# VH-VL binders against Nuclear transport factor 2 (nutf2), part 4

Target 1, 127 residues: Nuclear transport factor 2 (nutf2), of Dictyostelium discoideum (Social amoeba) (q86hw7)
Amino acid sequence: MQSVDPQVVGVGKQFVEHYYGIFDSNRAGLTQIYQQQTTLTWEGKFLSGADAIVKHIVELPFQQTNRKINSIDCQQTYQPGIMITVTGTLIIDGEAKNQLKFVQVFNLASNNGSFLLINDFFRLVLD

## First folded at step 20 (VH-VL; from n05 with heavy chain G105A)

Design p05
Fold by OpenDDE, look of step 20:
Structure p05 (fold): chain C 127 residues (1-127), chain A 120 residues (1-120), chain B 107 residues (1-107)
Amino acid sequence: as target 1 above (127 residues)
Amino acid sequence: EVQLVQSGAEVKKPGESLKISCKASGYRFTNYWINWVRQMPGKGLEWMGRIYPGDSDTNYAGKFKDQVTISADKSISTAYLQWSSLKASDTAMYYCARHYDESWAYFDYWGQGTLVTVSS
Amino acid sequence: DIQMTQSPSSLSASVGDRVTITCRASQDIRNYLNWYQQKPGKAPKLLIYYASYLQTGVPSRFSGSGSGTDFTFTISSLQPEDIATYYCQQYKNLPYTFGQGTKVEIK
């Protein structure tokens, strides 16, 4: 018996795919996702607002990224909204041996039939 | 729109080499696994293996290990399945299909299939 | 490898009938099971993922249930366009494996 609404899971997965699709193709394009009210904790650094967040991501010291996603978990929030946890491996600059494990958490708020990213957490996981 | 478009039907003789292709479009090619699935005439589906184009990580089913080679060229969003020496028993339809993450490894998009016929 | 066994191998039913297909895994695969529909001469199509989640765009007459080793795929009201072979697929462990398929025909 499933406790999570399949539609919630579907929306969450689509968001993750869309987010990483943009991140790994054109980081500057993340302005499509991050809002002025969005907050991001990136490796412990707190960032607020789309401009600051996207600037930080664009300035990260790598050129190319790909992600092997291990898990995506979704839950419905009381907003209503969707909380998403993602685990995976980040491949940097196309090198198979240059991989980093990561966890990322997204909190999406419902907005007129769509969803807005409100909170974002990204942390590398050390071996 | 997500699409996987496979190369055309092949008619080959035993002993010949073959490389068929699966060209992806409409999504970030390097962020999804590409799977190859064999379907012998009138038979069921068999998972052959997969490749992650982002780093070329590859996995094979045991019966296909060292029998075929799966590869990818991310510069043109294309995955490949190849044989060094075909056998008559390789006659089958071959499908490519994508999946995203490990915990949800469902094949949501498939190529149209490539028919490979191997006969003397 | 994890073996997937479907039952029955084939069935024939009338339009409007309830159709049930079962899939048994040789070991516990939790909910890591998908169901596909393959119409004659076409590529397979995903219908159900994670045992019971309906893929977007798939008619609600299709459903899946089960967990562990025993799974069920159901067509609540068989339609003419549902003539196809249906496959279950586990993805708990590599290699991914399919059931042998169930051919569904209409009387």
Scores: ipSAE 0.731, ipTM 0.926, lowest interface PAE 0.7, mean pLDDT 95
Fold by ESMFold2, look of step 21:
Structure p05 (fold): chain C 127 residues (1-127), chain A 120 residues (1-120), chain B 107 residues (1-107)
Amino acid sequence: as target 1 above (127 residues)
Amino acid sequence: EVQLVQSGAEVKKPGESLKISCKASGYRFTNYWINWVRQMPGKGLEWMGRIYPGDSDTNYAGKFKDQVTISADKSISTAYLQWSSLKASDTAMYYCARHYDESWAYFDYWGQGTLVTVSS
Amino acid sequence: DIQMTQSPSSLSASVGDRVTITCRASQDIRNYLNWYQQKPGKAPKLLIYYASYLQTGVPSRFSGSGSGTDFTFTISSLQPEDIATYYCQQYKNLPYTFGQGTKVEIK
């Protein structure tokens, strides 16, 4: 039948849970995820490399975040890797009235038995 | 690594209050939903409701709305299920279970269960 | 509320037999269906999610199929440790609902 490999779903979902676990606990810890070859587009701003990316994320004008995840879609890519699309709601500084819908895309590349984050796109979804 | 540890068995009389707990460890408590599931003796599983501890967003199955209160204390990574006045029909095993997202909303980790016995 | 009806309520089979359990939803739930195993005295355990995806660490003799309203859970070769009650559960709409369960025994 037509389906994605459950292993791809498992790896992608595990990555998402891990990434947001760090982001929402201590954003500076994202240095363990972002690589020198990683690029991030954050609300249209292009950033390249772990140092620039993590600096941008740490300097965002909020302290505490939580994520209510709606969907996680995963597919294998032609070169061994996984493309992940996430939709959900970002809750800033514990204020439920300030729920911001977002989409985020991660491209993971296979590297020596593990996965490395190569591309990242983050967008708030306007009304 | 991920664990949900529930409070111990309870023996109560009708009319008494009760608050049972589900303590989470090994993951970020505020990013996951906690669900409560009832199993009456010899019966199947019934979903009672859930809470998102990050903002206390709570949903109940209709038959349990106004019969129980679901709450959480983020500071100790603990969810609660509470009755203000127990009935004999509340005698059951109660489980907590987590899920992460709406598109893959499966309960991957469960507590060990709390047996509540209500008898006169 | 979406009602989930399992068939049969119980069954008894020999080791090595193929076991099939059916779950029917009262309305279209697409593939938003999970299967759980509950052994006597234990908490339920997730086996299958999204109708057909096998959870990590679950033996390959377990499988699921179906979409919409009709779903099937299969044990290809029943083993003694598979004595349990099996539940389907939909998550398309709140409240989440379980089937009434199917008790599987060894003859």
Scores: ipSAE 0.643, ipTM 0.896, lowest interface PAE 1.7, mean pLDDT 93
Fold by ESMFold2, fold request of step 23:
Structure p05 (fold): chain C 127 residues (1-127), chain A 120 residues (1-120), chain B 107 residues (1-107)
Amino acid sequence: as target 1 above (127 residues)
Amino acid sequence: EVQLVQSGAEVKKPGESLKISCKASGYRFTNYWINWVRQMPGKGLEWMGRIYPGDSDTNYAGKFKDQVTISADKSISTAYLQWSSLKASDTAMYYCARHYDESWAYFDYWGQGTLVTVSS
Amino acid sequence: DIQMTQSPSSLSASVGDRVTITCRASQDIRNYLNWYQQKPGKAPKLLIYYASYLQTGVPSRFSGSGSGTDFTFTISSLQPEDIATYYCQQYKNLPYTFGQGTKVEIK
């Protein structure tokens, strides 16, 4: 039978809710999620390591954000781990005119009964 | 801990206005939809509508459209359900519940309910 | 609107019995169906989402199956604490809609 393990979906959704909860409350708090080995591609710009990634995110030209999530898809990977794709709308500074469609991909690696963020891809989706 | 705490029971007369509340805590209020669900005495659950407090995007079930107003105040993490003119048929238990996204739209946390009684 | 019809409207069973509740959608909803438990005087509680995925912390005696228009909720071995009304709910389209509920009691 072709199905995704419900536990994979549960972990992936929990991660997404946690990640955007921190991002939208206080982006500097993402230091607790990004690792030394993590890479981020943000709109084509490649960043490696927690310090560079968090610095980039904190310096983005907006003060408050909200994440209105449309879809979350999760799959187990052979590493092992979980790959997560997220689509939705990034709402900037509480204004309706400042809404940007996006896709983000997280790759979590399994590590000693927990999960570490290894790869992150963020892309705006244009109409 | 995630909690949704609703305002207390209301006893009203037909024609009066009413605004009941659902206060959220333990999560980022503006990133989750708040749904309102009606349960008439001895009856099942009916979805009334929802709001995304982050941008005030609001949807109503057809039978409740123009009968109630759903709103939110982001500054105090509170969603509201309000009537401009109550009817006796509005007597019911009203629940708020949250969900996160469209692809897995399940209501994982519910408020305790607000009993609204409308009688002459 | 997608109409959800549950069967039966009520049932009585003994502790340890297998209990089965069905839910039928008026149109294809794929697997976009949740099951909730409501104990007397309390708010509903999510048990199953996406037709068959068990919510964290929910006992394994609860299960769900089906896709399309016909869905089944099962309690493999009824326990005293399972006395409640159970609701299916579709989320494929707005408005979200619930079945009318199935009241489960112990004989």
Scores: ipSAE 0.646, ipTM 0.897, lowest interface PAE 1.7, mean pLDDT 93
Fold by OpenDDE, fold request of step 23:
Structure p05 (fold): chain C 127 residues (1-127), chain A 120 residues (1-120), chain B 107 residues (1-107)
Amino acid sequence: as target 1 above (127 residues)
Amino acid sequence: EVQLVQSGAEVKKPGESLKISCKASGYRFTNYWINWVRQMPGKGLEWMGRIYPGDSDTNYAGKFKDQVTISADKSISTAYLQWSSLKASDTAMYYCARHYDESWAYFDYWGQGTLVTVSS
Amino acid sequence: DIQMTQSPSSLSASVGDRVTITCRASQDIRNYLNWYQQKPGKAPKLLIYYASYLQTGVPSRFSGSGSGTDFTFTISSLQPEDIATYYCQQYKNLPYTFGQGTKVEIK
């Protein structure tokens, strides 16, 4: 069976854990991840730039979140980078009744030994 | 730095109750599963069950269902394993270990283990 | 439950030897298999995940291969510090299950 480069997988998983760690603990802290050139499509709404993106996320109408991750898939992109697909369950305000399935896609670009988030897609998945 | 620190060794008698702990630090506790693994003296590893502290979702291996209770306290980033009535056969080393997601359920960090000795 | 059968249960080899351990699953688990090292008196340590991915910081002399039902763990050149019991673990289905372990000793 063919496999993805373990280094690609390692970096991708580390990014996901780091991203959601910040999102679920301090959304305003996402300024360290989103760049001015980053774009986000959040539930169909297109956002461009770290300021607009973080503002939108911070203004979401809930106080606490945590994510139960179901899957993380990674691939190396044509240009040096990593594309990541994540599926999971979003738990809102610690309420068992407030659980929503989601998919999120990240496109990371290699940048001088590190990676920058370039594209982000978030969509809730309805049953 | 990610750490799982377990409570100290226990010496108990049959019939006694026991609750051991696994305190996590260095990461967001509510976003990772905590697993409990038993290792009887001189034997192999046995997965007992797991808990997701974010919603307290819990799964048990069949042989441990209704034999132990796994719980967690998010406020202090601590997971628990408890018995209502210990048996001599519960004598073992107990480890906690974390994993992140269902598709990659590797246990990358482990507690140091808690030795439980049950004898009359 | 998915049963994991390791072979051999124990082995003794010389420093520098190539060591191979096998793990067989009672049903197809794809690549959902991990390998752990447990040194005497210590907690297990993750070495290989997803059948063949080397965990960060683990020496390159350790490797894993296989898919489906048959898996192999290899130490290309056994070192004194590799004295330990090694375990495979499947996570295709709940409950997670471990192999019986393989005790590796140095001659």
Scores: ipSAE 0.867, ipTM 0.950, lowest interface PAE 0.6, mean pLDDT 95
Fold by ESMFold2, fold request of step 23:
Structure p05 (fold): chain C 127 residues (1-127), chain A 120 residues (1-120), chain B 107 residues (1-107)
Amino acid sequence: as target 1 above (127 residues)
Amino acid sequence: EVQLVQSGAEVKKPGESLKISCKASGYRFTNYWINWVRQMPGKGLEWMGRIYPGDSDTNYAGKFKDQVTISADKSISTAYLQWSSLKASDTAMYYCARHYDESWAYFDYWGQGTLVTVSS
Amino acid sequence: DIQMTQSPSSLSASVGDRVTITCRASQDIRNYLNWYQQKPGKAPKLLIYYASYLQTGVPSRFSGSGSGTDFTFTISSLQPEDIATYYCQQYKNLPYTFGQGTKVEIK
């Protein structure tokens, strides 16, 4: 094997584009993605379940965000599923000076021909 | 449906200014790079530069730096390519195209092209 | 700048023939290479990304291979609708650069 399965990359990229499309346009719409069994660690704060996770995200103290994505890496997992790592820049309120480097990890589990978000890690990358 | 719709063909004289547009729809405009690609008559494709509308970060190929201006108006999901003074050698087809990220930087959607003709 | 050299500049082949186009980079670009198809009067269309990954909806007769500096694009069985110019494009470094193009015709 010389590379990751293109289908895994395709699914992972589609998920990332979809996730940030919703996050950056209407964060409340993330109820479509987060599940009862999903856990999120957001800057060290552990959250469990769709309601708690979406509430946290909706209440974040910024109006408009944009995701300037640098890398997206995808690998199939034995669960089975897809693990996705994302690096990039979070731009807050449309201003170039409000740019924060971040990493986010999504773990998707295969479920009856679709994928469910199970684990999510978000970290700002400082200095 | 993702679409990039470009402004119509232009016939200009040397020395005139011109601003052509690329209007995006069906996706979050500010999360994707917009690239400009030139194709001179009977020739291949040349990357001119790009803009990230989310923060206006812009990059140019060296031969086009200071020859054109790339800009965007995120309120109307539109990117622009602009000349302050056209030359006959600017006669070409101009395409806009998007990409999402740096690790998989492929141009998955393209505008239909804008033909610019510059002649005396 | 990274120069991309395609060969041949043009070719004619019969329906059903195997067609191979090569693309050479002036320096190592790993797998950061895409292939586009451009039909006359149309915008380019992405066929292959990351040297060998087939874009969704692209027929399996199209394939790509290679890494580093030497890349190939293959049409296993040429069809009439494959008449087009094909371009490789690197994205390892800015500026992004394209090959000169290979015009494919039916004879």
Scores: ipSAE 0.658, ipTM 0.898, lowest interface PAE 1.6, mean pLDDT 93

Design p05
Fold by ESMFold2, look of step 20:
Structure p05 (fold): chain C 127 residues (1-127), chain A 120 residues (1-120), chain B 107 residues (1-107)
Amino acid sequence: as target 1 above (127 residues)
Amino acid sequence: EVQLVQSGAEVKKPGESLKISCKASGYRFTNYWINWVRQMPGKGLEWMGRIYPGDSDTNYAGKFKDQVTISADKSISTAYLQWSSLKASDTAMYYCARHYDESWAYFDYWGQGTLVTVSS
Amino acid sequence: DIQMTQSPSSLSASVGDRVTITCRASQDIRNYLNWYQQKPGKAPKLLIYYASYLQTGVPSRFSGSGSGTDFTFTISSLQPEDIATYYCQQYKNLPYTFGQGTKVEIK
């Protein structure tokens, strides 16, 4: 059977756990992850650079969030790097009525044994 | 460093209540599922159920539904397994274990186990 | 519920032997299968996930294969420290279910 390199899965899953760990505890801490080169499309709104991206995220109209993750798919890219797709449920302020299905895509560029976030897409999935 | 530390061994009589604990540290407790797994003496592993502490979403295996209650206290990063009335057949080792997501739902960290002995 | 059947229930082999354990699911679980090692008195430890992916830090003598309903777990060259009980576990559907375990001993 064809398979993805387990190391790629391990790195990608670790990134997702780290990213949402910061997002859901202290969103301002995402300055550790977003770079000057990074672009984010958040529900269609295009943002470029760490300052603009983190400001947008910090100002979102909710205080506490949690991520109930369904799927994490990872593939190596020829950039090189790792493309990660995530689906799950965004839980806002711990209430059942504030549960929103989402998809997020991260593109990580390999940089001398480490990874830098280059592209980020976030979409709510509405019925 | 991720750790799951369970409460100590229990010796009980049939009919008594019991609540055992699993305290998490080193990660964001509310973003991970906590699973409870039973191992009867000399037997294999049985998944009992799980809780997502972020919203208290809870699932039980059918044989354990209405036999135990799984809960969590977010303020102290602790999950619980409790019985209102123990039976001798509840004698077993009980483990807690975490997983993050459904597509790679493996239990990467386990508690050390809590031995529960129920004898008349 | 998805029933997981392991074979054999126990085995005894010499150091250096190839050991194979099988796990059969009562319905298609694709590759949603993990393998755990449990040494006496210890909590289980994840070895393999998604049927064939080796967990970080696990020796390469451990491997898994299969998909659908039939899965195998292999120790290519049994070592003394591999004495343990091994469990398969499906996560395709709730409730998660384990095989009954395979106890591996050295003869």
Scores: ipSAE 0.654, ipTM 0.897, lowest interface PAE 1.7, mean pLDDT 93
Fold by OpenDDE, fold request of step 23:
Structure p05 (fold): chain C 127 residues (1-127), chain A 120 residues (1-120), chain B 107 residues (1-107)
Amino acid sequence: as target 1 above (127 residues)
Amino acid sequence: EVQLVQSGAEVKKPGESLKISCKASGYRFTNYWINWVRQMPGKGLEWMGRIYPGDSDTNYAGKFKDQVTISADKSISTAYLQWSSLKASDTAMYYCARHYDESWAYFDYWGQGTLVTVSS
Amino acid sequence: DIQMTQSPSSLSASVGDRVTITCRASQDIRNYLNWYQQKPGKAPKLLIYYASYLQTGVPSRFSGSGSGTDFTFTISSLQPEDIATYYCQQYKNLPYTFGQGTKVEIK
């Protein structure tokens, strides 16, 4: 028996697809996802607030990214919300030989019929 | 709106080459896999292979390896399936379909199909 | 390759009937199974993913269950518009493989 509500999975997957769709097309557009209360730990660096987070992401030293997603797992949080774990491969600057494995974790909070990104963790996985 | 639009029906002779297309729109083309599925007349669905347009990573079912070539042009969000030399047995409907995640590899959007008829 | 075997290959039932289709995998595929509906002359349509999750917009009369090697697709109350061929598909391993299909007709 499935323990996770299909609706939760659906919302989580849609969020991931939407998030990476923006990330990989227009990083500056992530301002529509990150909130002022959102926190991000990017490769161990703690960032707080949409402005600081988006600035950091925009200033990353690459121009193009694509993601081959290996897994997306979703769970309901104690308070209405969704926690998402993503694993995949990051392709940087369109170079097939320049691939990096990564893990990303999203914590979404339910808010007035929608979801807000509250916590974000990104870490490259070294071989 | 997500769409996969395939090229039109083809009528070919054995030995001829063919390249059919699947144009995607409404989503980030390079972030999704494109799958090709064959359906012979009156038969079931057969997965042929897939391509990740982001890096052109390609996988084939053994049956179709070296029999067809799957490619993509990300500049125009188009995937291709091609034969160097068609056989009568290649007569079939060919579908493209997308999936996103390896662990959730369901084909949520399909092209309308391209009918390929190969006869002398 | 993982072989997917559907049963039955075809069936005919009355409107309102409960319809059950089974799919057996040649090896353990966990829950990595999808169900598609293909109406005559149309492309397949995703109905169920991950064995039991109903795709958005799909009527609740459709359901899926199972894990490992044995899976079941159910139409709780067959409707005229459900005339189609249904396919299971595994994605545990490459190559992805489909069942041979089950043709569902109305009496």
Scores: ipSAE 0.879, ipTM 0.952, lowest interface PAE 0.6, mean pLDDT 96
Fold by OpenDDE, look of step 21:
Structure p05 (fold): chain C 127 residues (1-127), chain A 120 residues (1-120), chain B 107 residues (1-107)
Amino acid sequence: as target 1 above (127 residues)
Amino acid sequence: EVQLVQSGAEVKKPGESLKISCKASGYRFTNYWINWVRQMPGKGLEWMGRIYPGDSDTNYAGKFKDQVTISADKSISTAYLQWSSLKASDTAMYYCARHYDESWAYFDYWGQGTLVTVSS
Amino acid sequence: DIQMTQSPSSLSASVGDRVTITCRASQDIRNYLNWYQQKPGKAPKLLIYYASYLQTGVPSRFSGSGSGTDFTFTISSLQPEDIATYYCQQYKNLPYTFGQGTKVEIK
């Protein structure tokens, strides 16, 4: 028997798919997800607020990206919320030779029947 | 709305080549795997292989390796399954289906299927 | 390859009956098992994923349990619209493999 609520898993997976769908198609569109209260640690760089975060992501030097996801794990947080860990491969320019392993962590907080991204961690995993 | 729409039924003769298609819409095609599943008449489901359109990474089940070719054209969000030389035993329904990640490799959306009939 | 063996191959039950289908893996697949429903002339439909998680929109009368090598799919109260063939599928290792299917009919 699974210990994690299927609803939690469902919401978490949908968020991940939605997030990367936007990230990989229109980075500027991430303003739909990041809030002014959201914080992101990107490769060790701390960013706070939707404006700073989206600006940083938009200015990243790569162009076309795809996400080949290896794992998605979800847990319910103490406060109504969801913690998500994602592992996968970032594919740049659609070329097999341009692939980078990564880990990403999302902390979602429940908000009036929906969820808000509160914390985000992104780190490349070097071989 | 997520949709996988497959090409129409095919009637072929042994030795002929064939390429059927699965066109995806309603989601980012390059971020999901496309699987091909065979179902022979009155039989069960058989996983044939998969492709990740983002980098064209492809895997085949052993019995289908070198028997078919799976490919994708991400510019038109379409995956393909092709034979260079059909056999009567290739007569079957062929489904495409998507899945997202490796740890949760469930096929949540399916094409309507393409019936391939091979007879002399 | 991992072999998936379903039982029974077919069954007939009455409306309202509890229906149980089993699936056995040739090796430990943890919880990496899905259940599909295929109605005549239609594509398969996902019902259960990761052994026990109910897919969104699927009626609660469907459930799955088990881990390791032995898994169970249950319809708590069989309905007329449940006439179909049901398949288990493992995804622990490539190639993905399906059970041979269980045809469910109404008496």
Scores: ipSAE 0.871, ipTM 0.951, lowest interface PAE 0.6, mean pLDDT 96

